# VH-VL binders against Integrator complex subunit 8-like protein, part 39

Target 1, 198 residues: Integrator complex subunit 8-like protein, of Dictyostelium discoideum (Social amoeba) (q54vk3)
Amino acid sequence: MNKIFGVKIDSQQKKRQQSNKNLTVFNNGRYLIYIGDIHFDRKFHREALRYYLLGCGLETAFYSDPVKTSVTNSKYLTFLSRRIFDCFYFLRAPMQAIVVSQFFGNLNQTCLVSFKIIQEEYYQLDTNYFQYIWELPLLEILLTTFTKQKDLKKIYLINQIISNPIINENNHPDIRKNFIKNTKHNFWKAISSNYLLQ
Key: E = the ipSAE of ESMFold2; O = the ipSAE of OpenDDE; V2 = 0.75 times the mean of E and O plus 0.25 times the DockQ between their complexes.

## First folded at step 19 (VH-VL; framework fv_refanezumab)

Design y3 (from x1 with heavy chain G105S; at its last look DockQ between E and O 0.69; V2 from the best seeds 0.69)
Fold by OpenDDE, look of step 19:
Structure y3 (fold): chain C 198 residues (1-198), chain A 119 residues (1-119), chain B 112 residues (1-112)
Amino acid sequence: as target 1 above (198 residues)
Amino acid sequence: QVQLVQSGSELKKPGASVKVSCKASGYTFTKYGMNWVRQAPGQGLEWMGWINTYRGYPTYADDFTGRFVFSLDTSVSTAYLQISSLKAEDTAVYYCAKLEWGDYSMDVWGQGTLVTVSS
Amino acid sequence: DIVMTQSPDSLAVSLGERATINCKSSQSVLYSDDNKNYLAWYQQKPGQPPKLLIYWASTRESGVPDRFSGSGSGTDFTLTISSLQAEDVAVYYCQQYYSWPTFGQGTKLEIK
């Protein structure tokens, strides 16, 4: 029985699937995501989030390796990003939701939903997650909002981030890709640590 | 040595414009912001705003909107303060001061630029 | 905006004696998250720019003599010169950077 994060994967299910000729490779990650959906529909958002994170981790291997940039993994993340976003939203974790919105694959949509959240929840945005923002427009929205609020500490934090050369849009595409990849990886690790271990 | 060197004194008539320069040396210009501070003759210090030297984003204090413009030339590590439609009350020494995003104090100052507005 | 009020406006102290300058903020400049006071002290000599002396209310800037010290928390702060030297004649300013930076009106320190 391989225990992954306290989930007992029944080894017997592995043996039964080996006997049927149509080796539908039991995708454990997909099963966990399905369980997440069940919890989500029941409005158990914390439990749903846990299963989504576990499922995503198995599908993308982001816990052990840099996020695989395969098209398949990207599609899964995009699909799950909305559900994970909703979980964070309902759990009153707006900054985590903003970070996840970057996975929507549509910058305009990302900016619109994040803008709304920032305007409504600016006073409870966890600054620990600012480091996981790679989209400059989001940083600019945050900067504008905190400037209006004259929150100097948050303004300076955002200015530090936007002044990092690695975020420069004029960088070689490979540099940006690697930066985003690493940032995504670190974010998922952080979230997993915070929500799976607690 | 880290230093800020400002342009020389200016004498202007009301309604004219002035542009003060602040050249940085001894550090990475774009890594730190730049503050502007005004001091009228015999008066105290007044924060005008700052500029993000990497992105060029200016932030102005409430009393320094409209006629005051912060700008940059990063190729020469220089920040600029432009004042348009000068008034007599704009007579002051203007300072640039280095801004650390992690250490919010103003640790390095320019020598100041006196701008005199007189008819 | 946070208003900074210094006291006294002017101070005359004999050489070798202690000089004390007070600064009061209209609201607390202490952040609970990092437990730091966002307050600085500056020295300005005639014809010169301000010089940073103290930041985070009590941290001495590099190169500043040990006779200068900052204390206080929340809304009440003090700059102390333990033994006044001739070169310490200047105007001293407190400054908060909890919000938009604001300065005290300054304290003129002279020798008796």
Scores: ipSAE 0.800, ipTM 0.899, lowest interface PAE 0.6, mean pLDDT 90
Fold by ESMFold2, look of step 19:
Structure y3 (fold): chain C 198 residues (1-198), chain A 119 residues (1-119), chain B 112 residues (1-112)
Amino acid sequence: as target 1 above (198 residues)
Amino acid sequence: QVQLVQSGSELKKPGASVKVSCKASGYTFTKYGMNWVRQAPGQGLEWMGWINTYRGYPTYADDFTGRFVFSLDTSVSTAYLQISSLKAEDTAVYYCAKLEWGDYSMDVWGQGTLVTVSS
Amino acid sequence: DIVMTQSPDSLAVSLGERATINCKSSQSVLYSDDNKNYLAWYQQKPGQPPKLLIYWASTRESGVPDRFSGSGSGTDFTLTISSLQAEDVAVYYCQQYYSWPTFGQGTKLEIK
């Protein structure tokens, strides 16, 4: 009788454990990111991008959970930033690539790769993405380039951004940290909407 | 309410310098750009350039590089135009004009400062 | 540089009549990204600074009377005063801000 009772308890425990294991598999975007890497290595950059964005979307509950979003940015998007940059570059989305270059963790690298893109593609830079630039040196490169072209609209858009006190390089580090965090989240939400839905 | 008040007229000799001031009131000075526009006697309007009032980044029209310097004192919401090595052809009314970022127009103008350069 | 050419150089119109001032740019001032014409109209009365009337070719600035209207696109623009008033005597300038701002030569409007 104790065996019957024990079997029921063991059966429920195993069923609960198997159910929990299956639930973690269904909510884990990690495998989608791995599939993205496979497509990237084959030079299928659009598919790679879609799998990266979908995987990160699942890990953040499509950016509805601030804690998961913060963890996902640190865990996946930092490591993927070069590959996502390459996806945007090969997909002819230069402004999005410039924004992603800010994730590299090396301002010199960010400025080097973005300067090349800006000089070659300035006429294709989507102004809707200007708001996602937080590095003043990038803003100054854009401003210098658009000043050479005498493109007043783009000059004015950059000037609106650099006139915002929140990006002042002399602010307390916590102000800058929070601004970058929020800007990263908004950017990933925007590109997920644009490139998963087309 | 929104107002730009410029310094008074100046009479100068060739080779001298002049500094025209433009004091803003009624709005957040650092949120809007400041243009400088020149009008020679009996002539039309000529854009000289503008300055970002938060960063202090000037942009000069091609003909106004060199002797013309834009500067700011944000503590008193004031923009300055300094002209060095004055020449007779610098005789003009100099206007400051607020740049509206939303529509990119020059929506508010100062009253003008006449600078006369004569021997 | 974008050259702005106004016509006529001067215009005399009777009170209550329609006044029309034309402005032509040497190249299009229609910005493809937002489909807006980067053109403004200014009024300058004697001894006063210019006053903004119209921006984006057809949008009246706040406080500007309804009798002022702007129209046109690309390279050809028109300022119309539907019923001329005595206080409308001024020089009128068009200005592009697609690139480094440039102004037309001005049109002097007088009462006939």
Scores: ipSAE 0.592, ipTM 0.824, lowest interface PAE 1.8, mean pLDDT 87
ESMFold2 (binder alone), look of step 19: mean pLDDT 93; pTM 0.939

Design y4 (from x1 with heavy chain G102Y; at its last look DockQ between E and O 0.75; V2 from the best seeds 0.76)
Fold by ESMFold2, look of step 19:
Structure y4 (fold): chain C 198 residues (1-198), chain A 119 residues (1-119), chain B 112 residues (1-112)
Amino acid sequence: as target 1 above (198 residues)
Amino acid sequence: QVQLVQSGSELKKPGASVKVSCKASGYTFTKYGMNWVRQAPGQGLEWMGWINTYRGYPTYADDFTGRFVFSLDTSVSTAYLQISSLKAEDTAVYYCAKLEWYDYGMDVWGQGTLVTVSS
Amino acid sequence: DIVMTQSPDSLAVSLGERATINCKSSQSVLYSDDNKNYLAWYQQKPGQPPKLLIYWASTRESGVPDRFSGSGSGTDFTLTISSLQAEDVAVYYCQQYYSWPTFGQGTKLEIK
């Protein structure tokens, strides 16, 4: 059975409750991510994804809590994003993988892996996830690809995004950081709804 | 009141160039793209392409990828169509039309600019 | 490119009578993702720019009289004027925006 240690400032009440009921529950996000890694190494990508999403929720509040996100090691979150990317890739969810590539913290890597996926999978990219792209070079790759296909609807969707001043790469850093934070949060809510609650 | 006001008629000789202006008013210029549409005398309508007014990204129909250039001056909310190396068959009325990114047709048009190319 | 073909090229209709204009596309303009037909109808009077009448095949633009209606799906579309008025004398164009926009050749509507 899986066992998780609680948050330290509230741990005493949670330990007593666990002791009194002789129950063990998950309340450590890093332990859930570790379980995700075990499933990932065994090639159980859907289960790995579920544990990664649960663990990320505990560690970051789905990127909605800047204090909680800032105390979590950034290298750890980057490596987690790469594993979640691989889960979506193996689960045949290419647009979700493209969105997650933006979490890598390296725009060159983001564009490299996503360009390949876009060229191979453009006809099946889920447009519901276009709103979660915040990197202009990635939007330009999408725009160029759909322009070659003369797909007006997808061209219009990308133009809606790139014409919004809030995505402007030259905005004040606070405005841009807040936009990215909100977009990350909304994306994680969407994939959690689709992959944890269904 | 949403309006597109184009520059006046032009009479040009073959080989010259022309620049048609389209000034927008009554809306946020950079929120909407701009189409260009050609109508030769006695003929129907022909879509030439558009420009994204926020980014300045033009897109041209296949027949208009050479001598036709879309440009902007966002400080005066104006789009431009430049035609170089004019030919007699370029004689037409040229319209600008507001481009709504949300799927329905062209709802606001300029009054048109007649470009006549004759020797 | 999607070729749009209208019929007839011209027609004359008595005041108060029904006018019908047909438009056929060389391929379907029904987008599978949203199940909408990406087709519009325009009216153009002499010396004036085109005026949008109908979009999404059947949705009237704001301010367009209810005597104008659009119907059809896929490749076959119809513009109907239920009771022709004198001010309806114009050339009518269908236009697809499924791919690079293209217009039909136009249908000239006259009073008989």
Scores: ipSAE 0.665, ipTM 0.857, lowest interface PAE 1.4, mean pLDDT 86
Fold by OpenDDE, look of step 19:
Structure y4 (fold): chain C 198 residues (1-198), chain A 119 residues (1-119), chain B 112 residues (1-112)
Amino acid sequence: as target 1 above (198 residues)
Amino acid sequence: QVQLVQSGSELKKPGASVKVSCKASGYTFTKYGMNWVRQAPGQGLEWMGWINTYRGYPTYADDFTGRFVFSLDTSVSTAYLQISSLKAEDTAVYYCAKLEWYDYGMDVWGQGTLVTVSS
Amino acid sequence: DIVMTQSPDSLAVSLGERATINCKSSQSVLYSDDNKNYLAWYQQKPGQPPKLLIYWASTRESGVPDRFSGSGSGTDFTLTISSLQAEDVAVYYCQQYYSWPTFGQGTKLEIK
């Protein structure tokens, strides 16, 4: 008589494992990004940004490790970067937007978009984010703009950055890659701290 | 010791060119910018501009565009001021001064170079 | 450009007495974000380059005697020598570096 009770326990454990698998699908970074999109479409840019940051963090692990350099992640990050860029733009955070524009994967596009923002919004650029610029052309655009404005404080800050040997284009590719990776990581941490915790 | 040593006095005719050198020692040359300051005889100090010693980017004051050129030789930690088409009014002592991007002060000066322009 | 105006143009002070030099800027050289005055004072002795004395309006450069002090904010600044020494005979310049650096016209300090 005792043999019949063993088979029923296995079926309930399998159902619990399947239900846990379905719950894991809802807690992935992609779902958060989707929620971000909903907020974005409703013009709730601050909320959208929060969800994008959370979603990106889960997908790329940029909070814990340098951004995974997989091709799939790169395309995904490019798309997210555009949305995040738009959020910053609409939130009147132009310097954050300029930093994010570096993730577009096209330097020419980055420079064009950033140039326009810098020319229009130079008076409200948050200097705290200058340190997250790794593209020399962007620094040069900033330098030129503030030189025209004769703003020595910002000029000197930019000159400090561009005079850092780590930004030198002649450095070994690995050094540059690591620098960029670390800068990206630090930027995402800073933004997350500023926009998720406040 | 941190110091800037400039080239010696120059006597030039109008229309000639002069190149003043400023050699830095005792610090990392490329870490700090270099200012140039002019002082006419018996007159005050006049900022001419600066050069980023790492990138070689010059910035000129409005009155010192065209005939004035800042340049570098980083291999010998030297900054240069070239003045072309010299005029009598260019007669002055020219100073190089260390530019600290973070402290904003000119804490180290060259000894100055007298450039005399006379017919 | 910011114009710096010093007063007086020349000053004669007795040894051991206080010397006061004033400097006015045509606009404020105070940054609100860091609450710093972008102003320096220089000493120039005959035949010598200028020497930095004070920066950020009130911070003494290393090696500068304690008798030298800078004060002021915004547009009005003062260099004070509490007890004039013989070696203090020089021309003194204020300089702003809020924008393109500009100097005052200088103040000649002599012993009375």
Scores: ipSAE 0.856, ipTM 0.939, lowest interface PAE 0.6, mean pLDDT 90
ESMFold2 (binder alone), look of step 19: mean pLDDT 92; pTM 0.934

Design y5 (from x1 with light chain Y97W; at its last look DockQ between E and O 0.78; V2 from the best seeds 0.00; counts 0 for: pae E 2.03 > 2)
Fold by OpenDDE, look of step 19:
Structure y5 (fold): chain C 198 residues (1-198), chain A 119 residues (1-119), chain B 112 residues (1-112)
Amino acid sequence: as target 1 above (198 residues)
Amino acid sequence: QVQLVQSGSELKKPGASVKVSCKASGYTFTKYGMNWVRQAPGQGLEWMGWINTYRGYPTYADDFTGRFVFSLDTSVSTAYLQISSLKAEDTAVYYCAKLEWGDYGMDVWGQGTLVTVSS
Amino acid sequence: DIVMTQSPDSLAVSLGERATINCKSSQSVLYSDDNKNYLAWYQQKPGQPPKLLIYWASTRESGVPDRFSGSGSGTDFTLTISSLQAEDVAVYYCQQWYSWPTFGQGTKLEIK
């Protein structure tokens, strides 16, 4: 019985997989995501988040290879991003939610949702996650908000980020892609560390 | 050596405009912001605002909105302060000062530019 | 805005004696997350720009003589010159950057 993450894979499923010549690699990641959905529907958002993170990690390998440009991985993250976003929202982790909103694949939607969160929850935004923002419009929203609040420390932090040449929109597309990939990778690592190990 | 060099003294009439320059050298201009500080004759220091030198985003103190404009020419590592519709009360020395986003205070200052507004 | 109030407005001290300048903020300039006081001290001589002396309330800027020291936390801060030198004649300013930067009104230091 191969225990993957404490889940007993039923021996009967192994036998069925051996009989079908097509080694359909049991997609363990999809199963974990399904369990996440069950928890989510029961309003166990922390547990749901854990399973989504585990499932996503197995499906996308984002923990091991930041350079993997697989279109499939991107699609999977986009699909799960909304659920993960909701988990963070309900867990009162608004900055994590804002970071995840960047995975929606629609910048306008990202900005709209993030804007609302920032306006409502600006006082509890965890600054440790500012470094995982790669969309300039989001940084600008944050900057504007904290400027109004005259929160100099956060203003300086944001200005440091937006002044980084790597975020420049005029950079070669490959540089930006790599930056985003690395940032995503680091974000997921951080989240996994914080929510899977605690 | 890190330094800020400002333009020379200006004498202007009320209602005129003035543009003060601050040229940076010895460091990466766009890595650090630029503060502007006013000092009226015999008075204390007043923070006017700053500009992000990379993005060109200005932030103005409440008392320095409208007639005051921060701008940049990054190609020559220069920040500018423009004051329009000058008033007698605008008579002061204006300083640029390097802004470190890491919160280290204002460690490098320009020599100051005296702007005199007189009829 | 945070108001900075210095005391005294003017001070005359004999050469070689200790000079003490106080600065009070209308609210705390201490951040709890990093336990740092967002306070600086500047020296301004006639016809010159201000010079940074102390930052983080007590850290001396490079090149500043050891006779200059900063102390305090929260709302009350002090600049001390242990042994006044002739070249120390200047106006001294405290400044906070916890919020929008504001300066004290300045303290004029003279020799008796």
Scores: ipSAE 0.845, ipTM 0.929, lowest interface PAE 0.6, mean pLDDT 90
Fold by ESMFold2, look of step 19:
Structure y5 (fold): chain C 198 residues (1-198), chain A 119 residues (1-119), chain B 112 residues (1-112)
Amino acid sequence: as target 1 above (198 residues)
Amino acid sequence: QVQLVQSGSELKKPGASVKVSCKASGYTFTKYGMNWVRQAPGQGLEWMGWINTYRGYPTYADDFTGRFVFSLDTSVSTAYLQISSLKAEDTAVYYCAKLEWGDYGMDVWGQGTLVTVSS
Amino acid sequence: DIVMTQSPDSLAVSLGERATINCKSSQSVLYSDDNKNYLAWYQQKPGQPPKLLIYWASTRESGVPDRFSGSGSGTDFTLTISSLQAEDVAVYYCQQWYSWPTFGQGTKLEIK
């Protein structure tokens, strides 16, 4: 994909670039995100997701730069979260969708959409993504669900997480904020590895 | 020394209540759960449930929903088993056992508390 | 619930001989995600609480003598004591923790 976006220039520069070079270079990922939106609107969820992740990947040095990742998260990924949620849902990645629901900025909505997914898809939830749940109400929904199913291993995994002092409600707010920030960054890094590399 | 020390034996009448304590020492109490296991005289082991010691979330085996209540006092690193409306069938040794949230079985047990229910 | 059935209920073995205790679960206790058998073995001597011997079907707990070994997979499991010692007289329990923990009925091991 050496020609991702076109560039419009004046007539003389257009003739020179048509004869010498016809290569468009994209440095900030914004155009890839718009291509992602085009694919999303056409219901091509796999390609939409890949373009969203690649576009944001370029902005963040592939999620390795914490400052750029925080900026990209606030500028793009938070607002894309509902579309990325839909991409994961339609791609049959329900646990990833549950993690992304936490980005909505509305805990009631997070719990509503995730409760339905958990009740219908609990047997398919990928436990590798449990570590990215930071909202206690979601952890409680998971715990209740796996307790009804008597799934001891998943109950143990959730209990490990809810016993973690770092997300304790009584800690200084900056400790929790930093934990959530780092968890978000690690999630996008893991998603990028899983969905861009193969 | 990692250990669980339980309260002493109890002799009760049917219909009474009993509260068994299990005091933990030598480890971070809230990092691990606490199992409760019953053993009637001359019988095998029966898991009753556990409690998450950080959040206080109990989980009960199906046969132990109702009259059995798990509780905590984290200030003294102690878990409790309360049995209400005691029946003769509740006569047993009750063990607490440290619950490692992970892949292991029960590695540390209390010495057991005999509860005898007779008229 | 997953029912754990041990055989035999009682076993008498001469000192230095091999003791074998079997355990069968009503369902597989092999967890597909990690390919581990969620099966443990306990020893309980008279007047004492149980002691963990084996977990994940075949892994010895720290401090357990190497004469104790576990084997099996899925639904059929075996605890073997390769050379019986006098201190091994106890009741032995298998336990699954794939679901709500359940114990076998126990196997009483005695010296012949």
Scores: ipSAE 0.560, ipTM 0.814, lowest interface PAE 2.0, mean pLDDT 86
ESMFold2 (binder alone), look of step 19: mean pLDDT 92; pTM 0.935

